# Ledger of designs, part 1: VH-VL binders against Adapter SH3BGRL (SH3BGRL)

Scores and structures below are computed, not measured.

Target 1, 113 residues: Adapter SH3BGRL (SH3BGRL), of Homo sapiens (Human) (o75368)
Amino acid sequence: VIRVYIASSSGSTAIKKKQQDVLGFLEANKIGFEEKDIAANEENRKWMRENVPENSRPATGYPLPPQIFNESQYRGDYDAFFEARENNAVYAFLGLTAPPGSKEAEVQAKQQA
Structure headers, positions and changes below count from the first letter of each chain, unless a header shows other numbers; Kabat numbers aren't used for antibody chains.
F, E and O stand for the ipSAE by ESMFold2-Fast, ESMFold2 and OpenDDE, each averaged over both directions (binder to target, target to binder). V2 = 0.75 x the mean of E and O + 0.25 x the DockQ between their complexes.
[cut] stands for letters that were removed.
The coordinates of atoms that the task and the answers printed are left out; those that the model quotes come from them. Centres of patches stay.

## First folded at step 1 (VH-VL)

Design c10 (framework fv_socazolimab)
Fold by ESMFold2-Fast, scan of step 1:
Structure c10 (fold): chain C 113 residues (1-113), chain A 121 residues (1-121), chain B 109 residues (1-109)
Amino acid sequence: as target 1 above (113 residues)
Amino acid sequence: EVQLVESGAEVKKPGSSVKVSCKASGGTFSSYAISWVRQAPGQGLEWMGGIIPIFGTANYAQKFQGRVTITADESTSTAYMELSSLRSEDTAVYYCARSRYTVTTWYFDLWGQGTTVTVSS
Amino acid sequence: QSALTQPASVSGSLGQSVTISCTGSSSDVGGYNYVSWYQQHPGKAPNLMIYDVSKRSGVSNRFSGSKSGNTASLTISGLQAEDEADYYCSSYTSSSTLVFGGGTKLTVL
């Protein structure tokens, strides 16, 4: 299952927009997911911080939501998601198979030679 | 050049509340946690709680749970500490301080100048 | 939790060395390497001296930190008049809070 770590009460408009972009994509495409709110739940915040790979952390040292996992496998942050969407590779990015007939399924078919 | 600038001194009556502000210059607000630490006259430092503005997450020391509220307004790069049900024992200098909140660091490398709050009848 | 235990005061002569202790338990000082030390001059905000037990925050190498079991120590060598101040230790706790020591007044004789 796809897990998205978010901050429900974030003071950052940029973070709130990024979160809605990710969640909106998942909802629009009917991809099942769980929200993991780090704003009120300290255990969620600790888990996210410790399980985002060091090479994916900003210079400030703590990762910023949204952070995306498939089960416990790290998939990426918003920038990674955005690039995947621009390349019609979001399902692959999430570790999922694109639905038949989708734009991404076409791209995936072309890439697998 | 980065600074934490606190609001001015306050004189309050017992039973009232006080709200102290801490304005962060530069990128401090979005990149760090902000904590509140108080010091009563002639006494030591006491951590009250902190907030990670970017997450909207606030944590409080048990002693202050229920009386203290720490908030942040990213549009003005300002953190706030509101303490309710004031008593004479709450007379203190209140500091805001920046924490390098990472997996491996819990320390305050930048402090505000302090706000004196006096609770008197 | 209770504050970490520091001596109320310590003293040393100019040019000598002094050590300030900070004692907790396995749920704070003994359990984690997240001990920091702050210097406070009268009327001023605290200044970070040491973090993560032994790392200097850009201060003179006369200041050093260490830890053994449940006790962290701040050592100041080559004492100077301006070192006269209050010193506080702090530690992360197993309840994910922060606790300060009671503070130590250093007098340079």
Scores: ipSAE 0.016, ipTM 0.630, lowest interface PAE 5.8, mean pLDDT 84

Design c2 (framework fv_socazolimab)
Fold by ESMFold2-Fast, scan of step 1:
Structure c2 (fold): chain C 113 residues (1-113), chain A 119 residues (1-119), chain B 109 residues (1-109)
Amino acid sequence: as target 1 above (113 residues)
Amino acid sequence: EVQLVESGAEVKKPGSSVKVSCKASGGTFSDYAISWVRQAPGQGLEWMGGIIPIFGTANYAQKFQGRVTITADESTSTAYMELSSLRSEDTAVYYCARELDYGSYFDYWGQGTTVTVSS
Amino acid sequence: QSALTQPASVSGSLGQSVTISCTGSSSDVGGYNYVSWYQQHPGKAPNLMIYDVSKRSGVSNRFSGSKSGNTASLTISGLQAEDEADYYCSSYTSSSTYVFGGGTKLTVL
């Protein structure tokens, strides 16, 4: 299960736009996911903070939403998601098998062969 | 170059409220949390609460819950601490402090605001 | 009143080493990686010296931190006159709050 950590009450227009971009992609492609709101829920905020790897944290400041996990495995932030989308590799980025017949499915099949 | 600059000293009557400001400069205001810590004359440090400005959510120490309100204005990079129903025991120096990684430590401190509660 | 226990005072001679302890419980010091240490000179704001076992950039190598179980320690080697100050430990808690130790006055003889 894909889990997306978001902040529902964020004052940042950029963060809100990035969150909607990620969630909209998952919805449009019928990928199941759970939203984890860190603005209202302290346990979600604590879990996200503890589970974003050290080498994926900014040199200064907090890991900012959205942050993406598959189960408990960290997948990346918005920039990583955007890069994966530009490279037609979002399913691989999420740790999922691409839909049959897609360009991504062909790439995944070739890498495993 | 990170600086936290607090508002000036206040003298208040018992039963009134005080609102102290903390203006941040240098660094991105939304990248960190701001906490408020007070110190009564000759006493130790006491955490009152903190806010993560980008989320707008504040947490308070149990002792101050119901009397303290911590807010932030991202447009002016300023955090506020308002303490109501003042009594003489609230006479203290009030510090704001920056938390760079949530649940960790305070790397920069304001100069402190002296609040004196007296009749 | 302080949630974390520190000795009220410690003393050492110039060039000597001293250690200040900070004892809590599994819901604070024992449960979290970040026990931070602050130095406070009279009339001044606290200054971060150590977070967990890592020192703040620009802080002398004479300052070091350690933690075992529910007790964190600050060690100052090669004591200098300017080290004379109050030292506070702080920890995050399972209630998503922060607590401070009662403070330790260091006297350099």
Scores: ipSAE 0.016, ipTM 0.634, lowest interface PAE 6.0, mean pLDDT 83

Design c3 (framework fv_socazolimab)
Fold by ESMFold2-Fast, scan of step 1:
Structure c3 (fold): chain C 113 residues (1-113), chain A 122 residues (1-122), chain B 109 residues (1-109)
Amino acid sequence: as target 1 above (113 residues)
Amino acid sequence: EVQLVESGAEVKKPGSSVKVSCKASGGTFSSYAISWVRQAPGQGLEWMGGIIPIFDTANYAQKFQGRVTITADESTSTAYMELSSLRSEDTAVYYCARGYEDSSGYWAFDIWGQGTTVTVSS
Amino acid sequence: QSALTQPASVSGSLGQSVTISCTGSSSDVGGYNYVSWYQQHPGKAPNLMIYDVSKRSGVSNRFSGSKSGNTASLTISGLQAEDEADYYCSSYTSSSTLVFGGGTKLTVL
């Protein structure tokens, strides 16, 4: 299942908007997911910090939400999600099969023609 | 309910540094932005900078860059503001303030510390 | 830093209305809906009154905020003696910082 690490009380408008973009996409497409709140839950915060891969961490500071996992496999941060969305490849990005008739499935069909 | 309690008054000489603390109690600390705002006698409010403890990132007003350092200790729910190379014009009340948790952002301060008076004189 | 322009003082009589302006540029007040208003009584820390256009919970309906272009305004209707205070606006900036206005002393006559 898709797990999205978010901060419900982040004090950052930019982070809240990025979280809403990710969660909104998942809900609009009826993709099952679990929210993992790092703001109130210290264990979630620690797990996220430890499990974001080294090459995906900022040079300074901690990895910022949203951070996306499929079960325990890291999928990416907001920038990776945004890029996948621009390329009509969000289902592939999440490790999921695009629904028949979807925009992504149509793009994939065109590429294989 | 949530309270910010600042450290006591300081008297410093020019050229020295001062470190003021701000301890949060009665609610969440790590996920809210903590800012520092000063007010010189008879003058207006001046934003110095702020930190979001869970991200370990601080942002500073240009006027104070190079002189101010804002840090946070999640284990003690305490934020700190250190100001170096003190001048007489740094004499002011220094407030810590918590960013408002509204869907529209955090740059409004709903909870304020009582203020710490820092006097810089020879 | 006080980058935003407020009148140094305004005055009004009991029961009247008064408006305090806060003028910036497109990189702060004009570019964002993050203008806040604070009330400060002598010897006290500031108190948040308005964030954006919304009143803070518990603030009297006599206080209202508005914004047009690069100017935000705080309007206080039905002036009462306890409204006498200093008022400050603040705004988020395109540099991801915050700036305050110079402050306005309100005298209730």
Scores: ipSAE 0.090, ipTM 0.658, lowest interface PAE 4.4, mean pLDDT 82

Design c6 (framework fv_socazolimab)
Fold by ESMFold2-Fast, scan of step 1:
Structure c6 (fold): chain C 113 residues (1-113), chain A 124 residues (1-124), chain B 109 residues (1-109)
Amino acid sequence: as target 1 above (113 residues)
Amino acid sequence: EVQLVESGAEVKKPGSSVKVSCKASGGTFSSYAISWVRQAPGQGLEWMGGIIPIFGTANYAQKFQGRVTITADESTSTAYMELSSLRSEDTAVYYCAREGSYDYVWGSYEFDYWGQGTTVTVSS
Amino acid sequence: QSALTQPASVSGSLGQSVTISCTGSSSDVGGYNYVSWYQQHPGKAPNLMIYDVSKRSGVSNRFSGSKSGNTASLTISGLQAEDEADYYCSSYTSSSTLVFGGGTKLTVL
């Protein structure tokens, strides 16, 4: 299961837009996911912070939403998601098999050939 | 180098309201918790509430719920604490304090940066 | 009233050690790793000494923190005159709030 750590109340338009971009992609592609709200839930904030790898943390040390996991495996932040989307590699980024007939599925098939 | 500068001392009448400001500089304002802690003369520390500015949602100690409002303005890097229906028991030094950048405990309300304190005196 | 119990005062001689306790319940100290210790000199804002069991950068190695069950402790070894101050513990709670201890006045004899 894909888990997206988000902040339900944020004063940042950028964070809200980034969260909506990620959630919107998952919904549009019928990918099941769970939202984990860090704005009101201390346990979610702690878990997210502890499980975002050191090499993926900002200089401030506090990772900001959205943060994306498959089960408990870290997949990336918004920038990583955006790059994966630009490269037609979102399913691989999420640790999923791309749908048959998609551009990404064609790339995956080419890699196995 | 994080610095918090609070507004000046206030003398208020019972029943009025006071709004204290805390301007942050020298670091990231939005992603760290900022709290308000008061201390009455000769007494201990009392946490009133806190906010993480980027989320905009404040948490309050039960004792102050309904009488305190904590807000943050990211454009000016300023946090505010407004306390209404003032009583003589509200005479205290009011501190703003910002969470440190310690790993794995974001939003834990450990405070390694403090404002200088604002004295609020409530008297007739 | 303070939710966390600290002794009102402790005293120790120069060069000796003292320990200050901070006792709560499973809904605060016992349930969370995040107990902080603050030193306050008269007329000054509090200063963070210990966060959990980690010493704040720049704080003397004479200060150490520990926790067992519902009780956290601050130990100060090699007491010096400047250690004379009020000490406060603080802890998260199960209601996502923070509480302070009542404070302990340390007198260095």
Scores: ipSAE 0.116, ipTM 0.709, lowest interface PAE 4.6, mean pLDDT 84

Design d1 (framework fv_diridavumab; at its last look DockQ between E and O 0.68; V2 from the best seeds 0.00; counts 0 for: pae E 7.4 > 2)
Fold by ESMFold2, look of step 2:
Structure d1 (fold): chain C 113 residues (1-113), chain A 120 residues (1-120), chain B 111 residues (1-111)
Amino acid sequence: as target 1 above (113 residues)
Amino acid sequence: EVQLVESGAEVKKPGSSVKVSCKASGGTFSSYAISWVRQAPGQGPEWMGGIIPIFGTAKYAPKFQGRVTITADDFAGTVYMELSSLRSEDTAMYYCARDLGYEDYYFDYWGKGTTVTVSS
Amino acid sequence: QSVLTQPPSVSAAPGQKVTISCSGSSSNIGNNYVSWYQQLPGTAPKLLIYDNNKRPSGIPDRFSGSKSGTSATLGITGLQTGDEANYYCGTWDSSLSAGVVFGGGTKLTVL
């Protein structure tokens, strides 16, 4: 299932907004997910830090939340999610099948026509 | 690139409090922690606590629990340390330092330090 | 005073080698990574060694670190007069005094 690493006690408005954009989309579309809080849980923080690919890490410091995984497979950060949503490709981005009747399913069907 | 600047030196009376600031380079925060370390004359460094600024979660050394508060302001790019109920033993140089590991605690960048003097 | 014990001072001639010890316990050095810092007169500490034996960029390989059991060692070869400084070890301590702990420091003089 989809795992979203987040910081529940973040002092950053930008991070809070990005996290809520991701979680809100998943909730609105009834996509099952687990929240993994990194702010007060050092085990989650270490896991996220160790499992984000090197080419997706910043030059200094560690990856910022939100970070999105399907099971243990890295899917991307907020920017990747945002781009996928803008392209009607979020289900593909998450490694899921788009529901019949969704905009994403219709776009994929149109591209095959 | 990383630059940490503490606020200016302070002279305080016993029983009062002091609040020292640490401005991070560029006014931005990352996922690393900022720690406060002090060094009294003739002594080694002494860790007081640290915070991961973007998460707002602080940890404190047991010796300072209840007297120290560490906070972050991500708008100002600044971490604060407030030490209350000051004693003459609190006279020291106070540093902020970048701490890359929440469990690996080593300090790869240090500010210049600021002196707090507690005198009656 | 300090949870970690270092000799107060060490000395050696230019070009020679010196080692600085740091003695602790299983709750700190024994089970946690050790770091070392150089503090030149009038300056802030500078990281020399992290993760027991790794050097940050810009630290020459004549500085080395190791640990065995509950003790850690900083080695400095090819001593220069510019190496005169105080040296501190540091690590996490998971015992009742939980938190980061430092040694009391070792003053290196190059004679």
Scores: ipSAE 0.013, ipTM 0.641, lowest interface PAE 7.4, mean pLDDT 84
Fold by OpenDDE, look of step 2:
Structure d1 (fold): chain C 113 residues (1-113), chain A 120 residues (1-120), chain B 111 residues (1-111)
Amino acid sequence: as target 1 above (113 residues)
Amino acid sequence: EVQLVESGAEVKKPGSSVKVSCKASGGTFSSYAISWVRQAPGQGPEWMGGIIPIFGTAKYAPKFQGRVTITADDFAGTVYMELSSLRSEDTAMYYCARDLGYEDYYFDYWGKGTTVTVSS
Amino acid sequence: QSVLTQPPSVSAAPGQKVTISCSGSSSNIGNNYVSWYQQLPGTAPKLLIYDNNKRPSGIPDRFSGSKSGTSATLGITGLQTGDEANYYCGTWDSSLSAGVVFGGGTKLTVL
């Protein structure tokens, strides 16, 4: 299951937008996901901080939501998601198999040919 | 380089409220925690509370719970501290400081401080 | 009165070594990282040591920190006149009244 760590009470318009982009994409593509609120749940906040890889953390401070996991495996932040989307590689980014007939599946098929 | 710029000195009457601002620049504001630490004359520093702007919620020291309110404007990169029901004992230098979390706090950048004087 | 206990004052001559102790409990120093701050007269505190024994950039290696059990120690070697200041330890207290706690401070006098 995809886990998206978000801040429900974020004061940042940019963060809110980024969160909605990720969640909206998952919903639109009928990809199952679980929201983990780091604003309302201290355990979620601590888990995110500890499980975002060190090389993916900012030099100082907290990793910024949204942070995306497949189960316990870190997949990336919004920038990584955005890049994956632009390259039609979101399913690969999420650690999922692209469904037949998807643009991503087509691209993969062409690369294997 | 991170900079914390605080608002000017305040002189207040007992029973009134004071609101001090702290503008942060030079870093990713939303990823930091900003704490308020005060220091009375001849005394050591005393932590009042802190906020991580992206969370929108503040944590307070028990001593000041119910009397202090810490807020953040993430867009403006500014954190506010409002202290109500002022007493003479609240006369102190009030610092904002940057920390890196809600646990294991250490403050690597400090503002220059705002003097708040409470006198009748 | 302070949650963390420091000696009120220490003194030494230039070039000598001094140590400043900081005593706490299991809920603070025992379970959490300790930081140290230097405060020169008329200035804001300055981070000197964090995570028990790490120095921020710009802090000379004359300053060192250590932690054992529920106590922490700041060491200053090659004492200089410019080191005359107040020094404070700090840490997180994870008890029911969780929050940042500081020591009462130590005044270092360079003789």
Scores: ipSAE 0.284, ipTM 0.805, lowest interface PAE 1.4, mean pLDDT 92
Fold by ESMFold2-Fast, scan of step 1:
Structure d1 (fold): chain C 113 residues (1-113), chain A 120 residues (1-120), chain B 111 residues (1-111)
Amino acid sequence: as target 1 above (113 residues)
Amino acid sequence: EVQLVESGAEVKKPGSSVKVSCKASGGTFSSYAISWVRQAPGQGPEWMGGIIPIFGTAKYAPKFQGRVTITADDFAGTVYMELSSLRSEDTAMYYCARDLGYEDYYFDYWGKGTTVTVSS
Amino acid sequence: QSVLTQPPSVSAAPGQKVTISCSGSSSNIGNNYVSWYQQLPGTAPKLLIYDNNKRPSGIPDRFSGSKSGTSATLGITGLQTGDEANYYCGTWDSSLSAGVVFGGGTKLTVL
């Protein structure tokens, strides 16, 4: 299951837009997900902070939402998601099998061989 | 090069409110928690509360709940602390401070402080 | 009214060593990291120690910290006149009714 860490009360227009872009994409493609709100829930915030890999953290401050996990496996932030979307590799990015008949599914199948 | 620049000294009457600002500069520090810590003359520091501007999350010390409001203007890079129903014992130096511990609450950079005097 | 207890004063001569204690309970020092701050007259506090015993960049190794049970200690060796200041310990209190708590402060006088 895909988990997206978001901040429901963020004052940042950029963060709100990025969160909406990720959640909207998942919903439009019927990919199941759970939202984890870090704005009010301190445990979600601490978990996210500690489970975003060191090399994916900013030089200063908190890892900024949205942050994407498949179960407890880190998948990436908005920039990684956006790049995956541009490359038609979102299912691979999320650790999921692409829908049968898609171009991404064909690529995944060939890489397995 | 991180700087926290606080607003100027205030003189207030009992029962009024005061709003102190903290302008943040020096990189990406809007991602940190910013706390307000006051210090009455001759006394030790007292934590009032803090905010994580980027998340819009504020937390208040129980002593100040109902009287203190901490807000942030992310676009302006400014954090505010408003204290209402002022009493003479609210006379103190008010500091904003950056929480480098990411809510583990140790403060690496402090503003120079804003003097608030409550008197008739 | 301070939650953490420090001795109100300590004094020593230049070149000597001093230790400043900070005593709390299981809800604060016992279960959380301790920080230490130096406050020179007329200035804001300055971080000396965090995570019980770590120094920020720029803090000389003459300053050290330690924690045992519900108490913490700040050590200063090679005492200098410029060390004359108030020193405060700080930590998180894990109880529902607290937050960040500080000691009452220790005034270090360099004789």
Scores: ipSAE 0.324, ipTM 0.774, lowest interface PAE 2.8, mean pLDDT 87
ESMFold2 (binder alone), look of step 2: mean pLDDT 88; pTM 0.916

Design d10 (framework fv_diridavumab)
Fold by ESMFold2-Fast, scan of step 1:
Structure d10 (fold): chain C 113 residues (1-113), chain A 121 residues (1-121), chain B 111 residues (1-111)
Amino acid sequence: as target 1 above (113 residues)
Amino acid sequence: EVQLVESGAEVKKPGSSVKVSCKASGGTFSKYAISWVRQAPGQGPEWMGGIIPMFGTAKYAPKFQGRVTITADDFAGTVYMELSSLRSEDTAMYYCARTPRWLQSYYFDYWGKGTTVTVSS
Amino acid sequence: QSVLTQPPSVSAAPGQKVTISCSGSSSNIGNNYVSWYQQLPGTAPKLLIYDNNKRPSGIPDRFSGSKSGTSATLGITGLQTGDEANYYCGTWDSSLSAGVVFGGGTKLTVL
């Protein structure tokens, strides 16, 4: 299960747009996910901050949403998601099997051969 | 077993370019990041850049931006590094090395044996 | 000059303990995982420690890592003659020159 840590009441237009971009992609491709709201839930906020790896944190040490996990495995932030999308590698980025017939599925099949 | 095998030693003139290859076998080639790390005689390692073959997108150290191009041929299981406008300071051992957790931690768990590039007039 | 600073050399007798320091700043060691590498003459570097204090399979527990603030330390106990090598720390630098950075190296001499 894909989990996206978001802030429902962010004061940043950039953060809101990035969150919508990630969630919109997942919905459009019918990828199941759970939203984890860090603005309303302190446990979600604490978990996200503790589980984003050190070398993925900004200089402030406080990672900003959206942050993406598959179960408890960190997948990346918006920049990593955007890069994966640009390269038709989102399923691999998320730790999922790409749909049959996709360009990404062809690459995954070659790796398993 | 994962093996990283670099192309053979090169001797180049200043101002030319060199293209070295790293063939990865075993394991999951496409999903792991492959980096190029060089080491000049008597010096420590210097990271040049890396690529995840599945993504096709390379990231470069600022010092090498404009001179280095890293590409991947996913079908051939090979990563290439081309360094242009060669200088004597580019004389070094060039390693390819694997990063298993590109989004989580940037350590190198598997290294090739290295290939020597000598720039001499 | 390397971004991360290490002592150029350390030495100790067989069976003794030695520590090798690696000093950086908040943009690298202070905010990121540290790795350590052993390089014997004529060979490629070999991973000893990753994620500050974890050992890959096959690395004996004589090797340990730690990190405090903007510095990291590699500890080696029960020194053996085969430990004589150059040791390098490495981490991610998240400043304007984002990328992997290494220390200048420490030559360990086993007396």
Scores: ipSAE 0.000, ipTM 0.537, lowest interface PAE 17.1, mean pLDDT 81

Design d11 (framework fv_diridavumab)
Fold by ESMFold2-Fast, scan of step 1:
Structure d11 (fold): chain C 113 residues (1-113), chain A 124 residues (1-124), chain B 111 residues (1-111)
Amino acid sequence: as target 1 above (113 residues)
Amino acid sequence: EVQLVESGAEVKKPGSSVKVSCKASGGTFSSYAISWVRQAPGQGPEWMGGIIPIFGTAKYAPKFQGRVTITADDFAGTVYMELSSLRSEDTAMYYCATYYYGSGRPNYYGMDVWGKGTTVTVSS
Amino acid sequence: QSVLTQPPSVSAAPGQKVTISCSGSSSNIGNNYVSWYQQLPGTAPKLLIYDNNKRPSGIPDRFSGSKSGTSATLGITGLQTGDEANYYCGTWDSSLSAYVVFGGGTKLTVL
C-alpha cells in the first residue's frame, strides 16, 4: 500500500500544493493510498524521520512532506515524484505495475523481452 | 516573496531578558525556516538558533543553549527570540533571516532574506 | 562553537580578480553546503552564493563559488569599487547537534 506522509496544518502554500499534486495524481489514477499526517501525530512524524534514508535528508535533518513509501519501502520525496512523472515512470517509482495500455506499460513490456 | 519585519530597538539592564519579534509577510511562511543571527559592533555574524515552524522544533547554537528560546506563531507568521541573563557582551544587532528548505534534498540552503536588524543595548 | 577560517583581508585594484578562501572540517564544510555573504557598512548581510556555487537572482555572474574537501572559495572578477565590503562564508556543522557556523570574515579593499 502506498503511504504518503503529509502535514495537514502546514501554512506553506508550496508544501500544500506539493501534497495536493501527489495525492491528486494517486486519486486520479485510482491508486490506493493512506495519508499519514505528521502535523497531528507524533508517531507518524517519528516514523517518517527515522525511515527517510540518510542520503535523502536535508542538511537540517528534518525531511519535509510529502514523503512517499510503498509499505515500509522509501520511494521518494516530491522532487523524486515530479521527476518520475516527467519521465512517465510513476508506477515504477511507486513500486507498482503500470496499467495495461499506458505509455509506461509499453516501456516495461519492451524491457521485459 | 517573503519580507521580514523586526520589532524596535531595545535598551536593557544587565540580568534582564529581551524578546525580539520577526514577522514574515508576502510569502508562504512555513516553507521557510527562520534563523536568529546577531552581530556585535565590529564583529562577524554569530548564529544563535533557528526554528522550522511546521515542525515546532527549535535548534540552538551550543553557546546559547539554555539562555535563548525561539518560538513560532505559525498562524500569525511571527517568530520570537528571547535571550535571558543579559550581559554587556550581548549588545549587538539582532537579525532574523529566512532560509528556504527543500523537501528531502539539501540544495536550497542559504539565508536569502534578512530583516533590517534590531539593536539591543545592554547597559547599566 | 567554532569559526571557519578566512584570511582577515584581501585587496586588489578595480577590474582585477580576487579569491577568498574558507577552511573548515569534515563535520561542517566537508559534509555540508557552503554559502557566502557580502556585508556593506551599516547593512544586513546579503546572500551572494548558496549550495556551494549557486547565485540568487540578481547576483552578477562575476561572483562565483566552489568547494573542495573541507575548503570553499569565493571568486570575484572585474572588481568594482562597490565590492568593498566584508565577506563571510557559512555552513552547517553536523557534529552531535546541527548549527550554523560562520567564517571570521574577510575585508575586501578595492584600491
Scores: ipSAE 0.000, ipTM 0.529, lowest interface PAE 14.9, mean pLDDT 80

